# Ledger of designs, part 23: miniprotein binders against p81326

Target 1, 226 residues: p81326
Amino acid sequence: MLHFGGFIMEINHISKILEKEREEYIRNKVEEYLKQGFSKDDAVNKANQSWRTYIGHRIQDVIYNLLKKFLKDSGLKVTTDKALNNRNLPEELDKVKRLIAINYGEYLFLPDADVIVYKVENNDIKIIAIISVKNSFRERRFETTYWKLKLKESPVTSHIKVFLATPDKDNEISYKCPNGKPKKMRIILEYELDGIYFLKEDFEETEKAKHFGKIVEDIIEISKKL

## First folded at step 17 (miniprotein)

Design W96
Fold by OpenDDE base, fold request of step 19:
Structure W96 (fold): chain B 226 residues (1-226), chain A 83 residues (1-83)
Amino acid sequence: as target 1 above (226 residues)
Amino acid sequence: SEEEKKIEELLLKAIKLMWEALELLEKGDYEEAIKKLEEAVKLLEEALKIAKELGNEELIKRVEELLKDVKEMIEEIKEKLEE
């Protein structure tokens, strides 16, 4: 059993916990937008959009903190693309940034990398995994897949595992063929990515689709092979 | 039942505190992290009491496991503060 297995399993409640904050958040944002001169309807719409962005960041933060805590004893380190978005990086993070960069000929760009897991051995950095955190699949459904495919194109980055973590509150990708109808998004994401980790219990488990509670062990196992 | 709802409310509050504690740990605020976790322990102990009164073995097991994890985390943080 994973050390702190109970703690990790409680991630299933993340959507419910954060949803409790929604009413107050929306009220405050509506007031803010009204003060900016928006109509009531526009203010409500903007507030709802802001909430979607906010909750996405909150989920990402929780996942980041969990991974950072539970991977630490294994000697693994965790960072984010946001932390890499600095002109003056420590040497270690500068190396991390370079090792995840994707070549577009004249330009190097970073993949969307909500969480980056790496190890340092003898002053050498090895990137282990990138975790994309998605609350909703309404927008940019295959963005993570795009980055995975791009990372595969280079021998420098081809070994990097790309995982998706999601509560999938609307059951967009929880099942492959609900009612006999294939869910294109689930099938493609599962095929292209190295794994999907659900922040919930009600999903179709496969070799690549697992509960989030398994991600720590999986990452540790991958790290041992690098 | 009303008691089950109360247990759920306590659990959700405790979990939130646990996540806040992790954020504080990331920032190096170990003392405040411990305070959050200790508060979580109190909530979980109350939840456990209610679960035992209900005789819900599943909830008892779940809360006990979580309590174990939180207490262990507190101990780990305290050990780090002593080093």
Scores: ipSAE 0.620, ipTM 0.845, lowest interface PAE 0.8, mean pLDDT 92
Fold by ESMFold2, look of step 17:
Structure W96 (fold): chain B 226 residues (1-226), chain A 83 residues (1-83)
Amino acid sequence: as target 1 above (226 residues)
Amino acid sequence: SEEEKKIEELLLKAIKLMWEALELLEKGDYEEAIKKLEEAVKLLEEALKIAKELGNEELIKRVEELLKDVKEMIEEIKEKLEE
């Protein structure tokens, strides 16, 4: 008896809520960098970059906590790539880490998997989905699709669903053909990924491009098939 | 209108408090999480009053659903405290 309405759908306002913090954040960060000895121009540039990182972490935290709340009663667990990089890793999380790692010959790397959903059955861990959280597409435009393709190359990881969650504040991928011209980023991301979940109201809905509130139902249904 | 802007401000504040309460719950700070949620209830009740004055049935229903969610969250946390 999950309750998906109301609260989870309000994440569509996350950009408005967080934007109210921007001016004070930037001012405080510029002051911090000036105290570290950076020039005014460098401090401003660093503060703007810091804001983008901060926003990404804030959005990831909200998504993590919402998914943990709404998936708990379905026997699903949620972790983050930050948690997997801690020095004192519990055995369960160490297994999660090993199950999403990609082999590059001499090297073993984790995909960029901001939030990870998994289940534990009979001492076995099954990775259900990873969710990449992107505030904007100014850099690393297709990073998530790269990780999907790499995960698909191994039978151990090929079942893992790869989702993108984004407010897409600048409307970089909100529509397939915004001015009658195909938008390359939207077309490729939607084609390659298992789903795109928007943290806003105004976007073109498709089978794969949905409101974020639908992600819980999708994950639960996928988990029942594994 | 000024009333619609007030409703939006109240809703955004309440939503942020609800997210903060989830973070506090994750840290085990149950009493502080409840306080955040009780503040959100007050903001949502004020928003509901204004929405009823405007006669906006869709907004009324949205705020009532949020109030239900917040009150359920409070009860869930209170149950954990009694364990």
Scores: ipSAE 0.760, ipTM 0.908, lowest interface PAE 0.9, mean pLDDT 89

Design Z48
Fold by ESMFold2, fold request of step 19:
Structure Z48 (fold): chain B 226 residues (1-226), chain A 101 residues (1-101)
Amino acid sequence: as target 1 above (226 residues)
Amino acid sequence: GPEEILEEAEKLMEEAYKLIREARELLEKGDPESLEKALKLLEKAIELLRKAIEKIQKALDQGVPEELRKKLERAFYLAEWLLFFAEWLLEYIKERLERQK
């Protein structure tokens, strides 16, 4: 019998493979910023920020393409916040954009949603889930929970599931109580979000905290209830 | 029969899995010769996975008893996950080789 876990677990290697580019990437970026006239300290800070943006984008692309592949046979469609910010939106995507937008009086803003899953039934669009993709949690640790809370405030968006997908390369949220002390980030994220999906093997599994390989079946099951 | 098709597909998947792991090891070496060898292994692994997926799909299309259907669907799901990774890794190694030019 095949060892089913090994096949799905190969996805965990993607972030590890990409992380090996980090040192060379940062060296090249520091040199680039020094040529632009930045100080040594500023160049290093900007290069590290550039890396975080780059690696986040690469992981987001993997998750987008994976969900697009595995959800298509279930009648589910997938888009991204980048696609929704294009100036020439198809009618379908314009409707998706309007269905996730949050109204702040005179202003309309999109939540920080990296990947959006939706379905079309009877010419109607229903948003199923929003997946936030985080490689690390240094600066915007709880922004995803803010967006979940805002979506819960309205009956038109309260059904939308908000998931976090992460390799958690720095082990910031992998365990609730590492060394016997509560990890605030893990506890709050798990409490407020609908699910956390890890792109690695070593984490504390709970009802809401699972390996990323479970996200496909969870989304399909949710879509059947809507 | 469908049970033999499942066994044949699983053998193809196991062989592809070994090739993918070997390709990952070659990627860690990073030299152009290792990367080119890894590409060849991945191309073969992808071919084997696509053959396995085709065999499984044909068996499912014929209609099978429920117990065998579940096994075929599980094998299909596993093969598609591994195929996704293999295709991503192939493109990544191609990118890596272009950078070394």
Scores: ipSAE 0.863, ipTM 0.935, lowest interface PAE 0.5, mean pLDDT 90
Fold by OpenDDE base, fold request of step 19:
Structure Z48 (fold): chain B 226 residues (1-226), chain A 101 residues (1-101)
Amino acid sequence: as target 1 above (226 residues)
Amino acid sequence: GPEEILEEAEKLMEEAYKLIREARELLEKGDPESLEKALKLLEKAIELLRKAIEKIQKALDQGVPEELRKKLERAFYLAEWLLFFAEWLLEYIKERLERQK
């Protein structure tokens, strides 16, 4: 019997593999910052911050590429907020950018959107989902929730699903009530977001909290309803 | 027939999976020799997975009963999933080897 579960679960190792680079990365960055004239303490702090950014991007890139690959055959496209941060966008991406913009009266701002999934139908662009990728929840714990709520406020964006993908390295949101104590972050994120997808095995599965292996199917299903 | 092709593809996938796991274990050792060995294993795994995918696609193209089609599609998905990981891991190890030079 195919280890079907095993094949999908290999993705869970990506975070673990990347985390093994931390020690070397930190050491090298500390040395770099020391050479730049920072104190030891400052160098360490800066190195740690750099690491968080680095590993976050690496995980994001994996998820982006994965979704890009697996959604392609369904006619779905993916982009990122970074790709939209250009003055000269192709028409398609310019439309995508406009369709995810949040109105703040005099200003439009984009939500944090590590991955944006959309489809083109009859020259019309429909935004399907935004996926936020977080390795850890040390900072901006509810930022994704904020963006979801803001997107819901407009009929233009209210249909956009917002998902969180995370290895949840620190087990901050893996369980709702570990040891009988409610985890506020898990409860709120699950309540407000359209789904949480875990790149790990050890988590409390619910209707909204699933293994990352389900995200492709879920997105495709959503796309059919739009 | 298509069912036999599926079985062959599944065998290839299982073999590839074993190689990937071994490569991952070698990666944990982290020494250059282990990493080089891991690369070779992953290259083989990728080859096997591509063959599996090709076989599955061929079976799908022949027209199959719905039940078998679903199985083939599932196998296809899994093969592609594992291929994605193997390719990622391959690239990762290459990058790591370059950093060690």
Scores: ipSAE 0.852, ipTM 0.930, lowest interface PAE 0.6, mean pLDDT 93
Fold by ESMFold2, fold request of step 19:
Structure Z48 (fold): chain B 226 residues (1-226), chain A 101 residues (1-101)
Amino acid sequence: as target 1 above (226 residues)
Amino acid sequence: GPEEILEEAEKLMEEAYKLIREARELLEKGDPESLEKALKLLEKAIELLRKAIEKIQKALDQGVPEELRKKLERAFYLAEWLLFFAEWLLEYIKERLERQK
């Protein structure tokens, strides 16, 4: 066929397929919590929270496995925030953790870095990018930009690219001016972040706002400069 | 020669793509019989994609002109993207079938 671009676009269906589980998932969880003795209101709230955790982890796993697959042959390694919070960290991952951590006096915290891409050259570790994975923006609208700004404050972390990957299921950031008025969230995220990568077809493409299928090429290109 | 191998691989990829779209339609129906059929379509699509990838890799190993090399590498890349989705969808449908038991 003349146009094989649709092959990459099939990944847009992953979030749509998973979202169809929501109503059944919530019904089943409400029943489970009711059996445990929770009130109806508490059971519903817990079920919705359970769903948000479930769907977020499912989408993050897809992105992690995809990047791991496609970046391996370029000498790039991929890890996650979960792996970095494990008590038994190998030396390599301990170095990755220390290279992205933000210092708050007595405390050290990781940024919103669901997926981390790095390179190892003669035991020297270069952090290439962190990817924040967001299904929706209802609770944490600008958290990712906060972490980019914090990383930019230190010469040790200022080179780290910060990307947002999202299906944007509610069309919260897909267009700059969707009804003739500027959409503050899209404009600020695009301005402050190094890139926004959409897991859907219908969005306003710009130099920084692209389909997720472009993220592999972009990460590889950035890694060659570091 | 290598041009024929690329054409053959692209036909396999097109066939796999059609099967994957059909499997997605069957998943939308959701009944166990449709899910079982979708599973079989995806297993075939994965087989076709792996065959296409093997053919492309063999052609690249033979050494080819630069322009054809770029086409083969692009086809390989696209096949791997579609294979990733097909494998994810296969596992998802297996999960759905297990839940219905």
Scores: ipSAE 0.863, ipTM 0.935, lowest interface PAE 0.5, mean pLDDT 90
Fold by ESMFold2, look of step 17:
Structure Z48 (fold): chain B 226 residues (1-226), chain A 101 residues (1-101)
Amino acid sequence: as target 1 above (226 residues)
Amino acid sequence: GPEEILEEAEKLMEEAYKLIREARELLEKGDPESLEKALKLLEKAIELLRKAIEKIQKALDQGVPEELRKKLERAFYLAEWLLFFAEWLLEYIKERLERQK
């Protein structure tokens, strides 16, 4: 019996596997900080902060590599906000950076985009989507919606799709109204963003809230319309 | 013919899927012996998936009716998803095993 849906669903195990490193990671980091002369309390706090950074980057790297693999044959290119913050940018990436920048009067800033998808046609660059990758929502809860709203304000950036990709391991946004109580974060994120893509199986599916496996098809379809 | 090639590829994909699930179970145990076995299962699963992808690509290159072409493209897509996970898990287990040796 064929379980083709299950093949895509294996990606959901990445977050679960990585989370099992947490206790060993924190233990090792506490030892490292103690050797550097920090107090036990400071070492623990620093180790926990280090873990949040580590797990976030590991999940972001998976998503980056996956999109790069699956979008290449469609003529779509993928970069990251980290790559765009390097000082000596190639001309192509410098153009990408300028095409997503947001004007704040005298100042010009990039949105916090973890992954950026674009295409190059006839030496012209078109930004397709930005994907924000979140492991948890305790910090920067609505930052992705803020960036979507800012991008909507200009005709130059209003076409850019803003997606959220998340394992949502703590079930913070998986359901809209469990037991009749609306989840503010889920309701607002789904309303404002162009899509939420879950790296897990247990969530409320809607037109905008889908399994992460659908993101590739959605991006390709969007790119054909631009 | 191309229909038989699709069936052969799907059997390889199902076999690889079983091996990947078994490798995940062994990773949960975490001891070096289990990790070594998981590594070998994943190497086999990856080879089976690459064989399936190659068979599908050859069938697509020969040209097929649109109905079969869609099925072949879907199988290719699913095999590539599973291959991505298998390759990630293989590298993860290699890293884990090196830390224990």
Scores: ipSAE 0.839, ipTM 0.923, lowest interface PAE 0.6, mean pLDDT 90
Fold by ESMFold2, look of step 18:
Structure Z48 (fold): chain B 226 residues (1-226), chain A 101 residues (1-101)
Amino acid sequence: as target 1 above (226 residues)
Amino acid sequence: GPEEILEEAEKLMEEAYKLIREARELLEKGDPESLEKALKLLEKAIELLRKAIEKIQKALDQGVPEELRKKLERAFYLAEWLLFFAEWLLEYIKERLERQK
């Protein structure tokens, strides 16, 4: 049994493999935007924004499919923010949407919930966890913490666990006190969220900061307590 | 017996793991011939993992002592993680090859 510890760790290669597409992707997108009449500066900015959306969606799909696979035998179901925004929504998903929606007076908004885990018991739906997926923290660094705080404000959503899943490509939150100095972003995210799950090997592990391979066990454990 | 089945499954899993690592190296080269070879390695790795999973499930279905049951369940779980990655990589390389046509 020489290599069994590494089997789960293969998932860390997904972001590395996808990241190798970045240069060609951006070059092709800049060309495309220039042909549409954008200035060079605008084309570059649009191409970089397009890449961030593309890579985030690709990693989100991996996480969705992984959780769907591993949670099904525990009676847990998985959906996405995209699926919940479908105009023709089945009754089950409509209930999921209503159970996570945040009320702003006359308006209802969904939290930034890339992946949602729930269960169905006796024709009743219980939301277990929301997973936010981020490849990098260059933009919108604390949006996930805002949504956790909003969910805590209501007794009907306060039980919902809010997790962050990330390869942390640029090492922005991997260590709590790099060089002996507190890293504000890591400290605030870890404090406010229920967990951070890294899709890489090199990070500082704590009670809340773990390798992504632990997320399946953690979700199943939480579901038993609800 | 069930102990032999676990050993056989673990050997299949180790072989699949080697093939998956080789496929990743071939993907890094990126030329069409390397990508086609990587696809064949991944198809074999997936076959081996599915065979290992089937063997483990049959052993679990026969009833086993609790200590062996835990080892079989762990092996099943690890094989499923590796299978997930292998299937993702296979699809990724297929998409990559279609872009090069």
Scores: ipSAE 0.846, ipTM 0.927, lowest interface PAE 0.6, mean pLDDT 89

Design Z48
Fold by OpenDDE base, fold request of step 19:
Structure Z48 (fold): chain B 226 residues (1-226), chain A 101 residues (1-101)
Amino acid sequence: as target 1 above (226 residues)
Amino acid sequence: GPEEILEEAEKLMEEAYKLIREARELLEKGDPESLEKALKLLEKAIELLRKAIEKIQKALDQGVPEELRKKLERAFYLAEWLLFFAEWLLEYIKERLERQK
């Protein structure tokens, strides 16, 4: 019998593998910034910021490519907010962009959307889900929740599922009440979002908190109901 | 028959999985020699997985009972999942090797 769990869990190693580069990356960036005339403290701070961006992008790319691959046969498409930041969008992407836009009165703004899943049926575009990818929660802890709540405020976007995908390397949201103390962030994120998907093994599983391996099935199921 | 094909595919997948794990372990060592060995293992793993996927697909195309179909589809999914990871890991190691030159 195939080690189903083992096969799926290999994805958990991606974050760990990438994180091993941190020391070397930081060292190199610090040296670079020192050469640019920054102080040691500034160089270290800048290097750390650069690393966060770098590692976040790397993980996001993996998740994007994975979802793109596994959703394709179901007739689902994926894009990113970055891809939508173009003045000359193809018609399809322009429609996607408009369908995820949040109304602020005189202005429309896009939610943070690392991955956008949508389908095209009879020339009509339906947005299925937005996936936010976070490596760590040190900054902007409830940003994804904010966007979910904003999307709920409009009948145009209220159906869009918002998911969080994370390796949660620092165990910030892996458990609800470790040592009997409630983890506010985990509880709120799980309550407000449609799902949290972990790229790790050691977490408290719930109806909404699952291993990342389940995200494909969940998205496909949602897509059938729209 | 299709059941035999599934069994063969599963064996290929298990072998590939072993190779992937070994490659990952070698990556942790991080030295160029280990990385080169890891690449070879991953290349073999990818080959095995592609073969498994092909076998599974052929079995699915032949028309099979529902129970067997579900098993094949599951195996297919798992094989594709492992393949994705193996290919990512292969590319990552290549990048690491290039940065070390």
Scores: ipSAE 0.851, ipTM 0.929, lowest interface PAE 0.6, mean pLDDT 93
Fold by OpenDDE base, look of step 18:
Structure Z48 (fold): chain B 226 residues (1-226), chain A 101 residues (1-101)
Amino acid sequence: as target 1 above (226 residues)
Amino acid sequence: GPEEILEEAEKLMEEAYKLIREARELLEKGDPESLEKALKLLEKAIELLRKAIEKIQKALDQGVPEELRKKLERAFYLAEWLLFFAEWLLEYIKERLERQK
């Protein structure tokens, strides 16, 4: 009997593998910024910021490509907010963009949507889910929650599931009440979002908090109900 | 029959998994020789997984009882997951090697 769990769990190593580059990356960036005339402290800060962006994008790309691959056979499509930031969009993506837009009166703004899953049926687009990818929660801890709440306010977007995918490298939201103390961020994120998917093994599993390996099945199931 | 095909596919998957794990260990060493060896292991793993996937797909195409179908589909899914990771790791190591040049 195949250790079925082991094959899926290999995805957990991606974050760990990428994190091993941090020291070298930071060193090189610090040197670069020093050459640009920044102070040592500024160079270090900028390097750290650059790293956070870099590692975030790398993880996001993995998740995007994974979802794109595994949802394809189900007839589901995947895009990103970055892809939607074009003036000349194909009709399909233009519709996607409009269907995730949040109304602020005179303005429409897009939620942070690292990955957008949608289906096309009879030329109609239905948005299924938005996946926010976070490597760490140092900044904008509840931003995804904000967008979820905003999406719920409109009948146009209220059906859209919002998921968080994270390796949670700093163990910020892996457990609800470690040592009997509630982790505010985990509790709120789990309460407000439709699901949290972990790219790690060591976390408290709940109905909404699952391993990332479950996300494909969950999205497909949701898509059938829409 | 389809059951034998599944068993063969599972063996291929297990072998691929071993190679992937070994490749990860070599990656941790980080030296160019280790990375090159890791690439070769991953290439072999990818080949094995593709073969497993092909076998499973062929079995599914022949029509199988529902219970076996579910097993095959699960195996297929797992093989694709492992393949995805192996391919990612392969490209990652290639990038690392290029940066070291």
Scores: ipSAE 0.861, ipTM 0.933, lowest interface PAE 0.6, mean pLDDT 93
Fold by OpenDDE base, fold request of step 19:
Structure Z48 (fold): chain B 226 residues (1-226), chain A 101 residues (1-101)
Amino acid sequence: as target 1 above (226 residues)
Amino acid sequence: GPEEILEEAEKLMEEAYKLIREARELLEKGDPESLEKALKLLEKAIELLRKAIEKIQKALDQGVPEELRKKLERAFYLAEWLLFFAEWLLEYIKERLERQK
């Protein structure tokens, strides 16, 4: 019998593979910062921060490229907040940028959007989903929730689905009530967001908490209703 | 026929999956020789998966009953998913080899 489930689960190894580089990466960065004149403690702290950024970007890149590939045949497009952070944007991306902007009175700001999924129909752009990618939740635990709530406040953006994709390497949100104790972060994130997608096997599955392998199908289904 | 093509594609996918798993195990060893062997396995796996995808696509293009179409589409999706991972792993190992030089 074909191990079809195994094919999807191979993606779970990406985070584990990348994490094996941490020790070497930290050592090299500490040495670099020491040479720059930082104290040992500062060098270690900077190295750890650099690692978090590095591994976060690598995981984000994987997810971006995966979604780009698998959504293409459905006529869906993907971009990132970084791609939108340019002065001279193509018309299409300029429209995307405007359609995800949040109003703060005198100012418009963009939500954190690691991946933005949209479609173009009859020269009109429809934003379908924003995916936030988090490797760990040590910092900015509810940032994605904040953006979801802000997007919900406007009729222009209220339809946009906000998803979280994570390997949850530290098991911070994998279970709702481990050992009978409620995990506040998991409960709130699942309640406020439209879905959480795990790049791992060991997690509590619910209607909103699924394996990452389901995200493509879910996005396509949402796109058909818009 | 299309059913036979699906069966052939599934066999190719299973073979590719075995190679990918072996490559991942070799990566855990981390030595240059193991990494080089892993690259060769992944290259073969990628070739097999591309062949499977091509076969499936040809079958879909011929027009098939709905039930078979669904099976082919699922196989196609799974093959592409595994291909994505294999290609990522290939590039990752190449990068590691370069860092060790």
Scores: ipSAE 0.851, ipTM 0.929, lowest interface PAE 0.6, mean pLDDT 93

